# Designs tried in a protein design chat: VH-VL binders against RecQ-mediated genome instability protein 1 (rmi1). Part 39

Target 1, 235 residues: RecQ-mediated genome instability protein 1 (rmi1), of Schizosaccharomyces pombe (q10160)
Amino acid sequence: MNQTTTLSTELTELGVRVQNRWLQSLLDYLAKKHSTGANTTPQLVMQYLVASDIRESTTSEGAAPYIVSEQHNVRIENTMLLQIVRVREIGISIVNQLEYLNDLEELKKLKGQKVIRLVHDESGDEEQNDDDGLTEAQDAVQKGSELKKMCRLILEDSNGQRFWGLERKPIKGIQLSTKLGTKLLVKNVLVRRGVLMLDPNNTTILGGSIEEWDKDYFPKRLIEELKGELSKTKA
Key: E = the ipSAE of ESMFold2; O = the ipSAE of ESMFold2 at other seeds; V2 = 0.75 times the mean of E and O plus 0.25 times the DockQ between their complexes.

## First folded at step 16 (VH-VL; framework fv_polzastobart)

Design k54 (from k47 with light chain D92Y; at its last look DockQ between E and O 0.87; V2 from the best seeds 0.77)
Fold by ESMFold2 at other seeds, look of step 16:
Structure k54 (fold): chain C 235 residues (1-235), chain A 123 residues (1-123), chain B 107 residues (1-107)
Amino acid sequence: as target 1 above (235 residues)
Amino acid sequence: QITLKESGPTLVKPTQTLTLTCTFSGFSLSTYGVGVSWIRQPPGKALEWLASIYWDDDKYNNPSLKSRLTVTKDTSKNQVVLTMTNMDPVDTATYYCAREYYGSKGWYAFDIWGQGTLVTVSS
Amino acid sequence: DIQMTQSPSSLSTSVGDRVTITCRASQDIRNYLAWYQQKPGKAPKLLIYAASRLQSGVASRFSGSGSGTDFTFTISSLQPEDVATYFCQQYYSYPYTFGQGTKLEIK
């Protein structure tokens, strides 16, 4: 058995079916940098895979078995590998989400101004009230990570099919700030009205992102997208 | 937005040591598959690769210049530093830093370049 | 060192014409070849990697083909903005090496 066949088998046991061409390209890259590239582990491959576009890196065996949007009350028993295209909060109005995101950016500006003053003040004594300002900015950042009622996801499989996923129960790591391209393993999921019904028991977050999708996205590009969506719904 | 920028002296005398800093933003040198390289281009001539440094601290120098080149990184500052000793007028060139990345679509070559800095070596 | 030889060294042609540039490696580099565009006073811009893969944001009139030692770069319909120097680069092994370039001009 050659190295690519062995690694592919091991990765399949983890729920990931890699394209041989992609895996060979990764092995060529690693071998160029190392004198003995034969020591590549499945865990190392996973580090690259979660940063990949699964349309390039994985086979259709991990994709949805049919057109998801046309299904109702069916269960997809097999494990799918999916990547997050978009995250949307649907339990909070777009207007309130925009206000929250703008408040988060304004609080970051206040922290930036206070940080500049603190760097200057570090040559002398720092006042107690300056420390109170920094802790309030830290609290606002934490609130940003906790703005959540119910997320709906746009998900994509290895064939490029896109479909909705809805959180039935909160899944840790799914929020407005979740990186675009985050990889999920989804198994034994109910489809209702063309939507995957997600919960912590059927969804495993592998992590990662797609750099081209995620760069400069949260929060500025998200704000722009939400403004655009609001304008269309007002008509 | 992903950027790289070269900084350092633009005029160096023969025999002096050149130190150039590449400062980048929008990516981290701690990310698997990321490398930063130095490439130079003498006026009107072909590009020449000088050195590369990677996320795992692997380093490679052009063998023709190996004893003259040192490349280091400071991942926390998003910086890579090139030191080139015993400069000569033939080393007059535009010096670029560029990213190499095994990323979402596979093994890219140099996918993002700095603007370059012209270094003139003259007495 | 792997030598990269481009042909032609310069090329004058008309807007709308098909442009073809070749690059030959002195040894097998599989498909680890890139094509760059460089305009005067600017940094190189990656157009194609892995011999045939179009970089994100690059116009579809650019393409590449080849494997092993012989590679071709094509502009399907030349635009005025495509006036530049084009060069290939192997990234299969150290030292990375570049072709000498092809200067493309409009007649």
Scores: ipSAE 0.746, ipTM 0.888, lowest interface PAE 1.0, mean pLDDT 87
Fold by ESMFold2, look of step 16:
Structure k54 (fold): chain C 235 residues (1-235), chain A 123 residues (1-123), chain B 107 residues (1-107)
Amino acid sequence: as target 1 above (235 residues)
Amino acid sequence: QITLKESGPTLVKPTQTLTLTCTFSGFSLSTYGVGVSWIRQPPGKALEWLASIYWDDDKYNNPSLKSRLTVTKDTSKNQVVLTMTNMDPVDTATYYCAREYYGSKGWYAFDIWGQGTLVTVSS
Amino acid sequence: DIQMTQSPSSLSTSVGDRVTITCRASQDIRNYLAWYQQKPGKAPKLLIYAASRLQSGVASRFSGSGSGTDFTFTISSLQPEDVATYFCQQYYSYPYTFGQGTKLEIK
């Protein structure tokens, strides 16, 4: 067995089916760098894999075994490696989500302007009266965190098939701020009406992102997308 | 958005040491597969790779420059610094920093470049 | 050092025409070859990596092919905004080296 075959076998034991061409490219990159003369481990490969587009890096053996949207009450027992395309909160109105996200943006902007409070009294009442935007934004962020209910995901497999996943029970790490391209291992998942029924028992978050998808997305581009969705619903 | 920007003196005298700083945003040099390189281009001439430094502290210099080059990084400040000793008029060029990344689609070459800074070495 | 030789050194053609630029490496570089576009006063822009992979945000009229020592860059239908100098670069081994460039002009 050569290094590529050995690593592929080890990665399969971790639930990940890598494309040999992708793995060889990574090994070529690592070999060119002299400080990595030590043997490449599956753990190191996983660091690169979670940042990859799985359509490039993984094989169809980790993909959905059929057209998911056509299925009802079937169980996918095999482990799938999926990447998150989009996250949507469906237990809270779009209007309330927009309020939360806009307040988060205001908080970040006000932290950048924090040193410019020269006009008012420096007593505790001044902050209550004159730190209006910062305090309001902090309250909104806290309030939004407490209001999380249920996310729906757009998921993608190695073949590029996209389908919905519903967070049936809260999964730690799934929220509006979850990075696009985050990798999931999903095993023994029930499909109902074409939707994967996700919960903490069948879903493992590997992390990562796809830089091209996630750059400048949260919260600005998410706000624009939600505004567009709200406009379509009202029209 | 991912950006890099070169800064430093635009005019140096022969024999002086040039120090250029690349300041970048939108990515971290602590991310696996990330490197920052220095490339120069004399007016009207081809590009020449000078040095690279990577997330794991690996660094490489163009051997044709006989150890005149030192590249260092400050990951917390998102900066890479090039030092080039014993400047000569033939070193007059636009100096770029650029990112090399093993990313979502595999091994990119230099996928993001700074705007460049012209450094003139007066004869 | 791996020398990269481009051909032609300059090229003048019409909007809508197919453009072909070649790059030859002095040694086998597998597919670790990139193509860049550079407009006057600007930094290079990556168009193609791994010999044939299109960088995100780059128009589909640009393409690349080849492996080993012989590589080809193609613009399927030349547009006015494609006036630039084009460079190949190997990233198979240090030192990374660039071709001398092909200056592309419209008549």
Scores: ipSAE 0.737, ipTM 0.885, lowest interface PAE 1.0, mean pLDDT 87
ESMFold2 (binder alone), look of step 16: mean pLDDT 93; pTM 0.949

Design k55 (from k47 with light chain D28G; at its last look DockQ between E and O 0.81; V2 from the best seeds 0.80)
Fold by ESMFold2 at other seeds, look of step 16:
Structure k55 (fold): chain C 235 residues (1-235), chain A 123 residues (1-123), chain B 107 residues (1-107)
Amino acid sequence: as target 1 above (235 residues)
Amino acid sequence: QITLKESGPTLVKPTQTLTLTCTFSGFSLSTYGVGVSWIRQPPGKALEWLASIYWDDDKYNNPSLKSRLTVTKDTSKNQVVLTMTNMDPVDTATYYCAREYYGSKGWYAFDIWGQGTLVTVSS
Amino acid sequence: DIQMTQSPSSLSTSVGDRVTITCRASQGIRNYLAWYQQKPGKAPKLLIYAASRLQSGVASRFSGSGSGTDFTFTISSLQPEDVATYFCQQYDSYPYTFGQGTKLEIK
């Protein structure tokens, strides 16, 4: 009947249950603006929602129905809205991951520099043809691809419960560079030994981030965190 | 890290036009809910909001100064420019740019400020 | 324009004391009020937004309350580093407007 009720209904049909207080705050902000003041769609609301902290923006109806870490061989049929707290690659050694991230940082430095090319520098192409001579990290950087085998996630629901998610099959968009706070819809997920078993069939990436979590994270703070994890396993 | 920095002349003669540039890093004006505003503070006096420009190209000027103010942006350079015409000694103030953001926890006010630049209007 | 009237204009009190500053809007602004701290020669720092919400990284001794036209800012136990001028600001409607400030000093 009113705008907030209509939008809430439409968002629920998209699998998202927003807190009325958060939605009203967003509508108050949008109402002041010329471009959006009289015409707010659920698609526009979703743009703000994916950048939000779902503990503030969504209700517990989209949260895990129980303490996930205590469950085994249970299927959560409900659609859950979750946000990514951390991403870890577990199918590739930490040493190789550090090499990849350091090489990526070096590439960014070179790309940011203007290279003066003299005529005598244009002599030819030097290229290595030996694929067996490259580590997985070097190959990924050379191809411009993500370093990826299998990720484990720390996920958080609207109640602030954190739990593990494990990729059973690679999900495109889940990699070391995935922004912290990225929103996922997870439906019909199997829980084994307290871990959500994720795959492309039960996981939809909505995108977004949480600015406070993601600022200056990739790759600098990720490198620091991985070094700490490596030293802990070597101690 | 998120930063804003004001740049431009520090001394301007009466009747001249002031042009100030806000250069920022760590966020983009392409992001939903982001705006950059200009606020000034005369020595020993309260802050005064001047103008705002938003991610969706909406612009707002303080009505008391509207005919004197122009705000523009260059999203690719992470810059916002304030132009203020017909400067007068009463316009002597520290000029700040600041971010307004509807972000992760809702509608912030001005959550990040530049350090400010003192502009003196004198002959 | 919405006028923001802040009181007191200055305050001197002791470390550990509770500090209360008020801000009144000339018309309703719902809960869209912010509180800033400004130290000499520095830009304002956001402490509180939406009348009562604590900004990230701000100490828990700071708090805010109120809605409509009457708002209160509180420091539960004053610390030496809290010496500054404090401003309220409404962001409910354009033009955004600020209070005149409260200069806080320690005896």
Scores: ipSAE 0.811, ipTM 0.918, lowest interface PAE 0.7, mean pLDDT 89
Fold by ESMFold2, look of step 17:
Structure k55 (fold): chain C 235 residues (1-235), chain A 123 residues (1-123), chain B 107 residues (1-107)
Amino acid sequence: as target 1 above (235 residues)
Amino acid sequence: QITLKESGPTLVKPTQTLTLTCTFSGFSLSTYGVGVSWIRQPPGKALEWLASIYWDDDKYNNPSLKSRLTVTKDTSKNQVVLTMTNMDPVDTATYYCAREYYGSKGWYAFDIWGQGTLVTVSS
Amino acid sequence: DIQMTQSPSSLSTSVGDRVTITCRASQGIRNYLAWYQQKPGKAPKLLIYAASRLQSGVASRFSGSGSGTDFTFTISSLQPEDVATYFCQQYDSYPYTFGQGTKLEIK
């Protein structure tokens, strides 16, 4: 059993089916480097895999077994490796999402300034929770948390098939700021009306991104995409 | 947007030490598979690779210049610095920094280059 | 050191012509060869990596082939904006080395 076959077997045990030509090119790259050429483990390969386009790096054996959009009430029991093409929050209005993203961008512009406020009036000046006018977006920014209720994903498999995934229960790490190209392992997932029904029990986030997709995307290009989607809704 | 930019002196006297800084944005030198290299091009001549430094601190110098070259990085500032000692008029060239990347579609060679800076070695 | 020899050193052809440039390595470099385009006063631009893989955003009229020691770069139909110097580079092993370049002009 050669090094490529051994690594492929070990990666398959982790749920990842690697293309031989991609793995060989990675090994060739690593072999010329002193620090990495003598130390090639499945864990090291995974570091490169999560940054890869799985259409190049993985085989069809980890892809969807059929045209997902044509299926209803079926369960895909096998493990699939997928990459996130897009993330959309569908449980919160686009207007509130735009408010959140704009407020977050404004807060980041204060990167060199520290705002330290000491509340002197304990009798009623502090707006802790009775304010009926505080939006979900304002609350998330104030708390330093992600704006999140329910995400819908565009997912892609190793064959380039794209399909929808719907977050049935919140999955930590899935939010508007999730990097494009993030890798997921999805197993034992129900397909309803052509949509994967995702939850924390059937979805494992491996991480990563695809540089060409994700560079300069969040939040500015996301804002522009949401504005475009809002315009279509109004039209 | 991914960019690299070379900065440093444009005129150096023979025997002096040249220090060039490559400042980049849109990527990190802490990312697996990323390296930054220095390449020079004398006027009207072929490109010559000088040195490379990688995310894992591996460093490589062109053997023809090995004793003259030092490359260092400051990942927090997104900078790579080339130091070349004992400059000679034959070292007059445009100096580029460029990214080497094993990225989403494989091993790219030098996928992104800086604009270059002309360094003239003359008394 | 792996020497990279390009031919021709210069080439003058007409718009619409097929352009072929060759690159020979002094020893085997597998498929780790890149092709670059460089216009006067500009930095090189990566066109092709791994001998035959087209870089993102590069026009489909550019292509590459070969492995081992003999490599070919082709422009299927020359366009006016393709006037530049083209060069190959091996990245199989250190030191990385470049061909001397081919200056491409339109008659």
Scores: ipSAE 0.802, ipTM 0.917, lowest interface PAE 0.7, mean pLDDT 88
ESMFold2, look of step 16: ipSAE 0.796; ipTM 0.915
ESMFold2 (binder alone), look of step 16: mean pLDDT 93; pTM 0.948
ESMFold2 (binder alone), look of step 17: mean pLDDT 93; pTM 0.950
ESMFold2 at other seeds, look of step 17: ipSAE 0.799; ipTM 0.911

Design k56 (from k47 with heavy chain S28K; at its last look DockQ between E and O 0.82; V2 from the best seeds 0.80)
Fold by ESMFold2 at other seeds, look of step 16:
Structure k56 (fold): chain C 235 residues (1-235), chain A 123 residues (1-123), chain B 107 residues (1-107)
Amino acid sequence: as target 1 above (235 residues)
Amino acid sequence: QITLKESGPTLVKPTQTLTLTCTFSGFKLSTYGVGVSWIRQPPGKALEWLASIYWDDDKYNNPSLKSRLTVTKDTSKNQVVLTMTNMDPVDTATYYCAREYYGSKGWYAFDIWGQGTLVTVSS
Amino acid sequence: DIQMTQSPSSLSTSVGDRVTITCRASQDIRNYLAWYQQKPGKAPKLLIYAASRLQSGVASRFSGSGSGTDFTFTISSLQPEDVATYFCQQYDSYPYTFGQGTKLEIK
């Protein structure tokens, strides 16, 4: 039993079907830097895999078994490995999302300026709910939390098929700031009108990103994309 | 945007020690699969790899330069530093830093390069 | 050290022509061979890695092939902006080594 076969078997037990050519190239890289394959664990391989484009690194056994957009009321019982192409909040207006993102960017600029000044502390009690005129964006910034109600995802499998996923219940770690290329394991998921119905019970976040997709994306490029989407609905 | 930039003296005298700093942005040297390398190009000549340092603190020097080379990193500052002792006029070259990355599509070799800095060694 | 022998050393050809440059390694480097483009006064730009993989953002007229010791770089239809020096580099083992380059010019 060689190192590639052992690692591939162990990774398959974790729900990941690696492409042999990709795994061999990783082992070749690591061998140059480390001693024999005794130092290469499935956990180390996963660190590289979650940073990979799964179209390169994984096989079609972890992909969707059919054209998802054409399906209704079917269940995909197999475990799929997917990567997040885009995240959109659909339970909160685009205007409020833009307000939230602009406020986060403004806060980042203040830290980057290295300006030291005293500000008056308005420590009075304030009700923090929508009935008092605070927007959901203002509430999230004030609380230091993510702006979140319900996300819709663009997901991609190892074959490059892209399809929608919709949170039917909030999944912790899925929000506007989620890195593009984040890897998900999705098991036993219902497909309704071509959309995967995601929830915490059928979705496991492995993490990671794809550098080419995620660099300089949040929040600047997301703001520009949302502005473009807003102008389309207005036109 | 991913960038690297070399900085340091452009003129050194023979026997002096050269210290060059590579400052990079848009990636972290703590990321698995990331390395930063120094490569030089004498005027009109081929490129020569000098040294590499990786996310796991592994480092490698070109054997032809033996103990003349030291490469270190400061991950909190996004910097890699090359020190080269006993400079000689033959060491006159443009010095580049570059990223080596086992990234999203595999093992890239040197996918991003700095602009380079010309270092002249003369009396 | 692995020696990289590149041929030809210079090449002059016409826009639209197919360009072929070869690189030979003194020992087996598997497929860990990269191709770079370098314009005067500028840093190298990665075009091809792993012998045949096109870097993102690089035009599809560039390609590479080969494994072991013999490698080929091709421009399917030469464009005016392709005037540069091209060179190969092995990254199979330390020290990493580079070819001397091929200067490509338009007639």
Scores: ipSAE 0.796, ipTM 0.910, lowest interface PAE 0.7, mean pLDDT 88
Fold by ESMFold2, look of step 16:
Structure k56 (fold): chain C 235 residues (1-235), chain A 123 residues (1-123), chain B 107 residues (1-107)
Amino acid sequence: as target 1 above (235 residues)
Amino acid sequence: QITLKESGPTLVKPTQTLTLTCTFSGFKLSTYGVGVSWIRQPPGKALEWLASIYWDDDKYNNPSLKSRLTVTKDTSKNQVVLTMTNMDPVDTATYYCAREYYGSKGWYAFDIWGQGTLVTVSS
Amino acid sequence: DIQMTQSPSSLSTSVGDRVTITCRASQDIRNYLAWYQQKPGKAPKLLIYAASRLQSGVASRFSGSGSGTDFTFTISSLQPEDVATYFCQQYDSYPYTFGQGTKLEIK
């Protein structure tokens, strides 16, 4: 049995249906290298797979079986491999999300400065108040936690079909900072009004990203996208 | 934004050792499928691949120059260093570092290049 | 070492024309061939990888074809900003080798 067939079988057992042309090109690349030799494992292939664009790397057998946006109250029992195109928090106002992201950018800028930082000598530290009126955004930044209540995702399958996914319950690893192109296995998911109803029981995060989508995205480009969305909703 | 930048001496005397540093940002050399390579271009001539070093510490030198080349990396500093011994006027060239990447859509060859540094070997 | 031979060595043509450059490898390199654009005083820019795959952010007027030993690079409709030297590179086997380049000018 050839190497691509063996690896494809093993990856299918993990829920991933690889495109033979993509797998062969990966094996050709790895065959040049001394450290991998001819001994490529499914675990190594998965490291490249989660960094891939699944439109290139996987087959339609792992895609949605129909046009998702046209479906209501159906269940997709099979396992799908999907990649995250966008993440949006819909349980917290855009204004509060922008406050959170801007606070993260200010904190990053202060830590990233190499030159002598001008320290403003502020005497206003006499405030002793247990309830400063911090917003959810300010609390998250202080605690070093993610700002999250309920995310809506734009998901994409191997055929390039895009559709919505909605968290019914919080899924750990899904938040505004989730990298674009993150891979998900989704199985036995209910579709309602063209939206996948996601929860921790039907969604497994494999990780990864797509470099072309994710580079310089969080938080700067996300801020600009949210500002644009806020302007449109006010029109 | 992904960038690479070459640094080091621009003038070297014959027989001296050249040391060039490639400093990059926007990616980590520890990422699967990432390699950094050195390529040179003599004035008006074809590009010549010199050496490559990869995320898994594999490294390769051009056989025609093998004994003269050493490539090393410092992943924590995002740096790759080329050392080339016994420089000769024929080695006068622009020296580039470039990323090789097996990325989201496959094996890209050299997808990102530094701006290059001209190294002149003259008495 | 795999020798890469490009033709022509230079080419002068008009805006809007179709441009064709060929690259021949001295042995079978499958489809592991890349095309680069290099403008004077600048680093090369990857246009095409895997013989025919367009790099992200590259205009669709650029294309590549071929496999084995014979490869073709095409600009479907030449634009003024396409004045540059173009060269191929095999990455099937070490040492990686480059064609000598084709200098493209507008007449």
Scores: ipSAE 0.786, ipTM 0.907, lowest interface PAE 0.8, mean pLDDT 88
ESMFold2 (binder alone), look of step 16: mean pLDDT 92; pTM 0.948

